# VH-VL binders against q96il0: the designs that were tried, part 333

Target 1, 167 residues: q96il0
Amino acid sequence: APERGAERRDTAPSGVSRFCPPRKSCHDWIGPPDKYSNLRPVHFYIPENESPLEQKLRKLRQETQEWNQQFWANQNLTFSKEKEEFIHSRLKTKGLGLRTESGQKATLNAEEMADFYKEFLSKNFQKHMYYNRDWYKRNFAITFFMGKVALERIWNKLKQKQKKRSN

## First folded at step 14 (VH-VL)

Design Za7 (framework fv_ebrasodebart)
Fold by OpenDDE, second read of step 15:
Structure Za7 (fold): chain C 167 residues (1-167), chain A 120 residues (1-120), chain B 108 residues (1-108)
Amino acid sequence: as target 1 above (167 residues)
Amino acid sequence: QIQLVQSGAEVKKPGASVKVSCKASGYTFTEYYISWVRQAPGQGLEWMGWISAHESWTNYAQKLQGRVTMTTDTSTSTAYMELRSLRSDDTAVYYCARDQSYLPRGHDYWGQGTLVTVSS
Amino acid sequence: QAVLTQPPSVSVSPGQTASITCSGDKLGDRFAYWYQQKPGQSPVLVMYEDSERPSGIPERFSASNSGNTATLTISGTQAMDEADYYCQAWKSSTAYVVFGGGTKLTVL
């Protein structure tokens, strides 16, 4: 009985970019595109006197980034896999091999691939809707905390000016 | 009301497999991750892995790699955890827990737990 | 695996303030979560995202994060607060969930 190869269910890629900014950096750094997600990671600067609000904002931004990295890494992997399966299936149905007579990888035409894209989008429509909804929620939260942090910074600057006038 | 209801207690022999179910209700199942956490008698909480209900994306603890499989059935809003090649040290209460949205964050809702006893 | 470190036990008198610490590498980069577990029961989320309190959790529960240390504080500790408390965080490099070893809170 042929051992049915245990379909290696694709484990979540470790979505953390290996990009490390210089230790003495006083600003946010943008890394190269991640090989799986194709998204550029941002390394957030941590100020020495980070307020609790600034910390919360930073953590929210970082988690949102990681969420995006993981989502797109997985989506790209799924897309690539399903695309390859589609191509193989279609070539087989046509009685064509996986390679041309010239030894090149056999490909489908644009019309045939359009069917794949339509099917893929239809199949993943709900997933994308949920992603978009959560993306908006996260960005609204981030924007809200950006506003809070901005107000806090203004207030702290005003207090410092008052203290300097009183001395 | 959000609820996670787990299957009943199991008694297994060493080398056997166990499959625990976790039925979710009161929320959109496909919008959240499910984590599995176990607790040996008198011990702390040990994370086993998580599964995305929407993508069936899984991440397992290194210690359990090759022995654990997590799955979901979106039609029944049920998560499953299968643990194979059971050993005596796998004796524990197994919990399913809901994670926050698209990240395996904190667990805001927990199942009641399933006792799995591995004995000769 | 990065381990979150908690004291194994904390004892307080009724009405006093209990503090439970959780320390871990890069914990300052991640949100901390806290769980209460009573004997024979499932864990209950008592604090999320470092300092946020779920609905139904008493106001006497609070939490903070400073550097790589998270702290759960229970003001006016009551006998019903006697339980095991676990901190938890998410590890970004592996997307693993990590629990602390747990702290037994005893109300004397």
Scores: ipSAE 0.658, ipTM 0.856, lowest interface PAE 0.8, mean pLDDT 89
Fold by ESMFold2-Fast, scan of step 14:
Structure Za7 (fold): chain C 167 residues (1-167), chain A 120 residues (1-120), chain B 108 residues (1-108)
Amino acid sequence: as target 1 above (167 residues)
Amino acid sequence: QIQLVQSGAEVKKPGASVKVSCKASGYTFTEYYISWVRQAPGQGLEWMGWISAHESWTNYAQKLQGRVTMTTDTSTSTAYMELRSLRSDDTAVYYCARDQSYLPRGHDYWGQGTLVTVSS
Amino acid sequence: QAVLTQPPSVSVSPGQTASITCSGDKLGDRFAYWYQQKPGQSPVLVMYEDSERPSGIPERFSASNSGNTATLTISGTQAMDEADYYCQAWKSSTAYVVFGGGTKLTVL
């Protein structure tokens, strides 16, 4: 049977996680979450006799994954940056320092942070709406090509059964 | 009829900024990215960046990061590209081109190009 | 940091087959696109998603993409095919578009 699961490798000097599929894997495998997007990357298995249709599906899935990772990496970075700017601005307005006496980051209470979350969600509502639309369309396209690949595989199995019957 | 129509030629001094427009028509503007691609005289195509029609995200070429800003106006189906701190080597024809936001179909329609000349 | 390499020029006689290559590390794992540009004109998409041909592009245009090399093939080349040709791919590690350096096709 093919090896299962995701493999996490921390061999870089900075402690950066690397992804390495099991050496006998004949399936797609899932890596650990990316530190910027928080999404788990899928590493696609490439069959030795990949059809042109299978290759197109794989490239489309890879492209969709990269699009998705880029979107969420940028979104998470923007959220973190704007959150820090908001906190720093509010602490300055209150006459407080950016860090506590213990050296930890100073924080705002839930009521104060509610203003930030409301503004962030409102500002990004349109962006998320169009992301969802494109995500839906991309998944529809992937599903369509998955159906075409499934039909190709069924047809090939039928040809294979005909060959067996002829022998 | 699908069209991308760009603003007219510009002559700028070094250190100035230029803003080129690209008005789209004949399709649903919000379903496509707009890429900006420039071409210096006698040179090849150089990608500058792309923007989603709703400004939901942008990506800029690393060498232009900090000097370029792309925006859109969905009410007029217009994309804009602003390049700051102009240098003589920014002299080029600037093109806008569309590509689908949900499928990698390639840049199937291009604007006519805008010549930007940076001279002393 | 994608780099796409094209030959600077390719020459063919009318009616012959022209082949223009585009090389890049693992290019065959990405979609490749081809553009034709005539002097003073905007680029025109002639091939997309490796081997698909847009409506209005003559059937003599075909393309492939495998390994590290994408190839644009023009069969029965005509004088009107004389132009600069650029390959393009998406490099999603930085989410950018990369173009090849361009190939001047001369039909002699």
Scores: ipSAE 0.601, ipTM 0.814, lowest interface PAE 1.4, mean pLDDT 84

Design Za8 (framework fv_ebrasodebart)
Fold by ESMFold2-Fast, scan of step 14:
Structure Za8 (fold): chain C 167 residues (1-167), chain A 120 residues (1-120), chain B 108 residues (1-108)
Amino acid sequence: as target 1 above (167 residues)
Amino acid sequence: QIQLVQSGAEVKKPGASVKVSCKASGYTFTEYYISWVRQAPGQGLEWMGWISAFESYTNYAQKLQGRVTMTTDTSTSTAYMELRSLRSDDTAVYYCARDQSYLPRGHDYWGQGTLVTVSS
Amino acid sequence: QAVLTQPPSVSVSPGQTASITCSGDKLGDRFAYWYQQKPGQSPVLVMYEDSERPSGIPERFSASNSGNTATLTISGTQAMDEADYYCQAWRSSTAYVVFGGGTKLTVL
């Protein structure tokens, strides 16, 4: 039987699901979207002859992924909580209960919810701008290390060719 | 020239709140996160959380969520850590320390520490 | 709980090599950092990103990180190196930053 992907959904204390990479993989593996961040986690392949520079790149990519997932998990949770609090607050102001006569969650109309979305976006605009700045800086750092790894590989190939010529 | 200067020692009663400040100087404040780390007498270092300079990213240690709030004032390059509902086991030296926001280089500069004593 | 395990104490004679370990599951897949703390003082970063040494830290300090163990090595240990040493790593399972329990280095 062909080796396929393996998936495992263990909920971590942080609220992020865990995943298991495919067996006998020679490449990075992309898992299913995380429930909280809605981002796909990547398991990074570890070469047998990994150089110290390649190891640093892999660790940097992994740390950046976790940073990114934590940010979006927290942001999505904050959005959901504030949305629910807004609905509860507006229903209380109107003298309405939290449930309809049918037992379903009471909701606000689209015009009333538009007020929440505008407020949430405005409130979080600066936060998202600085997240984007840090996200781009992190990706720039990763790209820089990828360039160093590429140069290392070129130098290794050049050294190998020089040895062959000396034979 | 790079310095983190913290507010002075505090003595609080159980149930009170404490707010510690950390004034940064000598670097671009917005390029670093500020971590808060505490140390109970004779014990090890315990990470409490970190905050970005514009409060764009804040993450708290799970056991302190709900009791701790971290804020910044970019106009004065100052970070704040407020701990509420104080207990006797919150007695510790509280440190602020910086780390790069885009590339974690470790906590290369630390404040001098603020002793918070919680006693009845 | 994402916890890092260090021996509580290590003793060496002056001029000898001190080795302080920090163990955690898959720690070698993470960056490790080391801090020195002397009584009544703030921690000082002595090693970052596994094996990099900050400016001002003597070259007798070195470090490695592989498998499940990170190691801080102090060659030619001096009396002034007597301190508590803490390892640190980045983990997102329970906290983004975790510290080891600390190791008291005694030079005698």
Scores: ipSAE 0.589, ipTM 0.813, lowest interface PAE 1.4, mean pLDDT 83

Design Za9 (framework fv_ebrasodebart)
Fold by OpenDDE, second read of step 15:
Structure Za9 (fold): chain C 167 residues (1-167), chain A 120 residues (1-120), chain B 108 residues (1-108)
Amino acid sequence: as target 1 above (167 residues)
Amino acid sequence: QIQLVQSGAEVKKPGASVKVSCKASGYTFTEYYISWVRQAPGQGLEWMGWISAWESYTNYAQKLQGRVTMTTDTSTSTAYMELRSLRSDDTAVYYCARDQSYLPRGHDYWGQGTLVTVSS
Amino acid sequence: QAVLTQPPSVSVSPGQTASITCSGDKLGDRFAYWYQQKPGQSPVLVMYEDSERPSGIPERFSASNSGNTATLTISGTQAMDEADYYCQAWKSSTAYVVFGGGTKLTVL
């Protein structure tokens, strides 16, 4: 009995961009688009005297980025897989081979592909709704903490100016 | 009140499979991840994997790859964890836990645990 | 797997301050979570996102993060605080959850 090859469930590639900024950078760096998510990763700068609020903001931004990378990497993989399956199924139904007489990969027309996109979007509608909800929540939180950090920085600058005037 | 209620204790033989259920209540089930964590007698907590309740996207611990399957039933707000090819070292209390957000982070609510005993 | 390292045990007298550390690679880039587990019970979240306290957790519980070390602090430790404590973090590269080995807190 031929050992049915364990279908390697394509684990979503750990979409951690291998982009490493220069060690001496004092700025956030934007990497090239990730090959799976097509999103550009940001490497966040860590200041030497990072406040607890700055740290929290940084961690929240980093986490949100990673979440976004993983979501889109998985979504793109799923899309590609389902698209290929759809094409194969339709070609088979038409009695067409996977390759043309010229040896090129057989493709469907734009109208047929429109059906795929409609079905795919319909099937994934709820997923996208949840993604959007979480995206807004995360960005709201980030924006809120950005405001807090800005206020903290202003306050610290004012305190330093007062201390310099008193000496 | 948010609650996770797990199925009862199981006794299995080596090589068998076990399926543990976790019924969620008190919150929107489809908005959170569910993680599974086990604890062998006298040992620490071991993460097994997580599942998204809305799309059933899963991530399993490397050690359990190929042996574990997590699923959800949104109609009943129930998560399931199946562990196959059971061994004696799989004897543990198994917990389901809710993650705090749409990302598998901390676990704010836990089930009561399900004891799975694997004995010859 | 990047394991979070905790001391296996910590002992403290009643009313004293207990400190439990959790160290791990790149823990400074991730949020730390803390759980209390009493014998025969499920874990309970006692601290989240490095320093946030869930509702119902006493104010004597606090946590901080410095570099790659998270610390749970219990001020005015009581006999009821005797339990196992676990740190936890999310591993960004794999989206795995990682637990520390646990620390047994004994109140003497």
Scores: ipSAE 0.595, ipTM 0.830, lowest interface PAE 0.9, mean pLDDT 89
Fold by ESMFold2-Fast, scan of step 14:
Structure Za9 (fold): chain C 167 residues (1-167), chain A 120 residues (1-120), chain B 108 residues (1-108)
Amino acid sequence: as target 1 above (167 residues)
Amino acid sequence: QIQLVQSGAEVKKPGASVKVSCKASGYTFTEYYISWVRQAPGQGLEWMGWISAWESYTNYAQKLQGRVTMTTDTSTSTAYMELRSLRSDDTAVYYCARDQSYLPRGHDYWGQGTLVTVSS
Amino acid sequence: QAVLTQPPSVSVSPGQTASITCSGDKLGDRFAYWYQQKPGQSPVLVMYEDSERPSGIPERFSASNSGNTATLTISGTQAMDEADYYCQAWKSSTAYVVFGGGTKLTVL
């Protein structure tokens, strides 16, 4: 079966509209934090006379945003799953139930949770190092293309100025 | 030189599992994703999934969900694809191919392919 | 999964221009790629990022991508260009690879 695409909810439960940038905006727009990644998506402005180079930059920025969103969504899911498994394991070892006397979820104290955080960070150290490397390289590539676009715009302005002056 | 070298052809019975390897050389392994793509006799290319060489991203085709597992071993620069509960219609040539992790250049190098035949 | 639609076959005479299309919803908002596959061989990347050519690919290969359609163009088609051609794109929001159904190019 094919993915149906993004769910379109016209309003939040509070009656407020979700992210929807103006169609004729001249600037990039920042949306609300994504449910899974906790990152704010950027909706990129599309110029009226987008050059091939500008289109390439836009596609690269969109691709990088999706890559970043996927990484953090997966990381957050893994963290939540392993955190619950750790808590359940420790409670079982202590002979404690999953619920408190008041019916709330049983939790570990800060010192016990510190063990989980240390383990999670150590386990994911190499993964985060490669993420950071790729993140820097992606941003370097984006900056490089931004520079090329800027030079193209300067050159085009100079050519247009000369042509208008000649007429 | 850049190479992706795959393990040899395999013949399996329905219900068995197969694990194909793809050994990379000539480049920094952790800078590329590895896609697995199969092709049944006389048919087109079918994407199975991809994995980052450092195992941060793994996405599988919905049709193969629950039957496929992709892994990597950075110490040997090798990617693996395991397909379980084999059926006769899993008979295909299985390819590995690389794509850069930080600049989407496409699958610029491919393994030679591994023929997996599933028959009773 | 959304699929990319290609014509099953295209025929051209030697020296003529071959045009192979690849259609998908908002394909022009994603990068498109093209692969050539000859019988018994692995696919070969012939075009990437819509219109870029890898080193070693002849200048007679070109491509475009806009709206819903990506197009691979082979000018002055030669017998050696006879092969199956596949388009590929990255699907937005799913972070997966999608291949077209393939086009068999015959040079007659």
Scores: ipSAE 0.616, ipTM 0.821, lowest interface PAE 1.3, mean pLDDT 83

Design Zb1 (framework fv_ebrasodebart)
Fold by ESMFold2-Fast, scan of step 14:
Structure Zb1 (fold): chain C 167 residues (1-167), chain A 120 residues (1-120), chain B 108 residues (1-108)
Amino acid sequence: as target 1 above (167 residues)
Amino acid sequence: QIQLVQSGAEVKKPGASVKVSCKASGYTFTEYYISWVRQAPGQGLEWMGWISAHESYTNYAQKLQGRVTMTTDTSTSTAYMELRSLRSDDTAVYYCARDQSYLPRGHDYWGQGTLVTVSS
Amino acid sequence: QAVLTQPPSVSVSPGQTASITCSGDKLGDRFAYWYQQKPGQSPVLVMYEDSERPSGIPERFSASNSGNTATLTISGTQAMDEADYYCQAWDSSTAYVVFGGGTKLTVL
């Protein structure tokens, strides 16, 4: 039988579905969105003959991905918490209950919610600015190491050609 | 010269809170995280959490979440760690240490440590 | 919280090669870091990102990280290397920074 790759979907204890790359895959894979950060994780391919520099790049990319996921998970939780507090505060000020008579969650109109979004963005402006700065710096670092890996591969190819000609 | 200088030793009663400061100098404060690490007498290192200079990224050890708060003051290049509801097992030397925000280079500079003693 | 396991103590003679291990599940897929702490002093970073040495750290210090084990190697061990050594890894799943329990290196 021809050797074929296999894809398998597994459900993690956290309720997140995962996918495995094909057995013969030489490429990175993109998984389903994380429940908390809403970002898609990348599953990095590990070459059989991974160089120390390639290993460093892979670990740096993995660490940066997890750093990014935790930032957005924390930010999303903060947003949700503050949004609920804002809605509850405004409904209480109006003398309204937190739920409608049908049991549905009571909500505010677009004009009232605009106040929350304006306050949230204003309050978090500096936070997001410095997150973006660090995100750009992390990507520049990754790009730098990707360049180093590319140069290493070029050098190895040239060295391999010279070695073959010596024989 | 890169330095992290911490506030002096403190003695607290159980149930009190303590706030330790860490003043950074000799580098661009906003390009580094500050970790807080404690060490009980005769014990190993225990990570408490870290904070970016503009508080854009803050994470606490799960064991301490709800009791610890980390803050910064960029105008004075100072990081703070406040631990509340102190217990005898919080007696330790508390260290601040820096790490780069965009490249995981480890904690290359450490403060001198602040001894916090909790006793009744 | 992920656990990093170190032997409590290692003893070597002057000039001998000391080997200090740090074990954790899939540790070789993460960056490992090593710190030296002498009595009454703050920790000092001696190795970062598995095998890199900070400026000022002697060339006799080297390190590796693969599988489940990271290893700090001190060749030609000197009396001044006597200290507690801590490994550290990064893991966002339970804690961003995890330290090993520490290894006391004695140079006899």
Scores: ipSAE 0.596, ipTM 0.811, lowest interface PAE 1.4, mean pLDDT 83

Design Zb10 (framework fv_ebrasodebart)
Fold by ESMFold2-Fast, scan of step 14:
Structure Zb10 (fold): chain C 167 residues (1-167), chain A 120 residues (1-120), chain B 108 residues (1-108)
Amino acid sequence: as target 1 above (167 residues)
Amino acid sequence: QIQLVQSGAEVKKPGASVKVSCKASGYTFTEYYISWVRQAPGQGLEWMGWISAHESYTNYAQKLQGRVTMTTDTSTSTAYMELRSLRSDDTAVYYCARDQSYLPRGHDYWGQGTLVTVSS
Amino acid sequence: QAVLTQPPSVSVSPGQTASITCSGDKLGDRFAYWYQQKPGQSPVLVMYEDSERPSGIPERFSASNSGNTATLTISGTQAMDEADYYCQAWGSSTRYVVFGGGTKLTVL
């Protein structure tokens, strides 16, 4: 049986894009930046007669996009959380409350935040390096398959030309 | 040459925690994710979660969220899976398996499995 | 979360073609994978990315994935192919791995 409290199957998926492509489209469309990852999602067009190679390329591009979106959503969430914890800790050290006397959220100046940014960058340097490595490898694979698809399309056009001459 | 070697069998009481290790060798550890998959006696494969070897990415199965923690140690090329608040229905063989971080090639190499028995 | 359904058992005679199905909503939009498991052993990857075969896996193994159904096909089935077979897919993202319930292949 389904778990109680689980999101309903008949509701729109969480993270639905605010931008929808026009009713009739024959190419990929780019949406607005995602709230959490700050990356623009791509809606992939599915050709009427999609080849197995084209399908593989589309699945790889979609999987890579989802991987990339999740990485940056997680990084941005972690940054925001650790930033708030740092600000809270420093305000407590100063004997200050979380809100100013005017009711505004208390903040630290740029010099005080420099320590946080330095520590965050240092702590996440290795993760960023591995992300870049994986990103390059994923894009290399996609480029390779894009080349294969382009070659297949050229071959198919040549075959169509021959058939038209023979018929 | 490529190998995933898991820690030995464990017997635990209900409510205890278990931590299983999976040592990788023969490949570049940080280019792969490690999945943890368990199998109760006579039952099918159940995915528990996966972790990137550099720990930038971790995902757990919904039903185990809050009870499972996965970690890695890149200096020893070892992955760990800790399951807390053990119940008798957690009795299973626990496997680690690798999958590429840049291509979804599937779990091509698996550890030998670790039997965890939860009994009073 | 995705659910993958497999028949619990399939029986074939030696030399016949075995077909094992794996069904899930829009499974054909995701990559499917197949694993073979013999008693007391770890699973072995036999097919990946829908229809690709790992090195060392016999050419008699093939697979397809379209619509809601992925299929593992073993042509000229041999006694050594007797095992439990599991399909696997990624969820809506690489966040989730889901396995089918498994199919016991009997060769008699």
Scores: ipSAE 0.577, ipTM 0.802, lowest interface PAE 1.6, mean pLDDT 84

Design Zb11 (framework fv_ebrasodebart)
Fold by ESMFold2-Fast, scan of step 14:
Structure Zb11 (fold): chain C 167 residues (1-167), chain A 120 residues (1-120), chain B 108 residues (1-108)
Amino acid sequence: as target 1 above (167 residues)
Amino acid sequence: QIQLVQSGAEVKKPGASVKVSCKASGYTFTEYYISWVRQAPGQGLEWMGWISAHESYTNYAQKLQGRVTMTTDTSTSTAYMELRSLRSDDTAVYYCARDQSYLPRGHDYWGQGTLVTVSS
Amino acid sequence: QAVLTQPPSVSVSPGQTASITCSGDKLGDRFAYWYQQKPGQSPVLVMYEDSERPSGIPERFSASNSGNTATLTISGTQAMDEADYYCQAYDSSTRYVVFGGGTKLTVL
């Protein structure tokens, strides 16, 4: 389905943004990147005669998207918070102020920041491994239900073809 | 075969802390989340938070405002819930319950519950 | 945040069909779950992912979820089905677990 721009955007209490595609649209719709997760959300089209299998697949895809959005919003928030705390701690240790003479926020050099990135990656390695494991399991479940929906649609087309031939 | 066994009843004074344990058996502990749900006398079920058994993910109810900490010990297949700065309105039966780590399929097994009484 | 509303009580005669509703804004776009709790006991999962029945739960239990309302249906209700029933969903924006207020089912 062609990409359509977001009509409205709101911020959710959890820090995940919301968006509102046209409900009368007959296609899935891709929104702008979320402010907090940087991921593009997908709003799923709901057919008038959605089958129970199609509904289950849509709910699984929606739930997986929300899981993904929440994970990355929290991870980005944690990264930003810990980065700022690291910078403030190092500047205090050096006896330096938090602002430059120009009023800009004081920063650390690349060598000092490398220590933060190494530490952050190291302590979050296991968390990212488990995220990937769960992501693969979720995609397996979605793929399984996509297969069931595809078989249902093939069966329905065959039934429709049979009725057309008998008339 | 699958079971969650919780620690025994506790009586605490206001301002104290309580730590409830939930020992899992009969399944691969690290493949599931553990939710904590409490129920005040005569009231409904109130969700407190969940933790993955491998501790990489946690999510706590905002109402508890930094008073709750959930942890696990994978070597003993045990989950823990610590609630601090206890008030009389924290008097409740506290349950642990498991859910799948990759998909929220509902809480299929529950502990027997732990009564925590906070005197005032 | 999301709120799930249940009637506080439902009464049926033995052998009749009991229907317990759970209402929430756009609840039919999320999965619903149902729990049975008898006095002094832990909750028991009786329905999951809208209409799926766990192993060991009698076939007389069924459920649906559409629009704003999820419904737990118990056909041929028995005295042993007398309990409190709670619906549950996962809040889409916060990933919080949300329970309904509970419904006391009385089998007269």
Scores: ipSAE 0.535, ipTM 0.789, lowest interface PAE 1.7, mean pLDDT 84

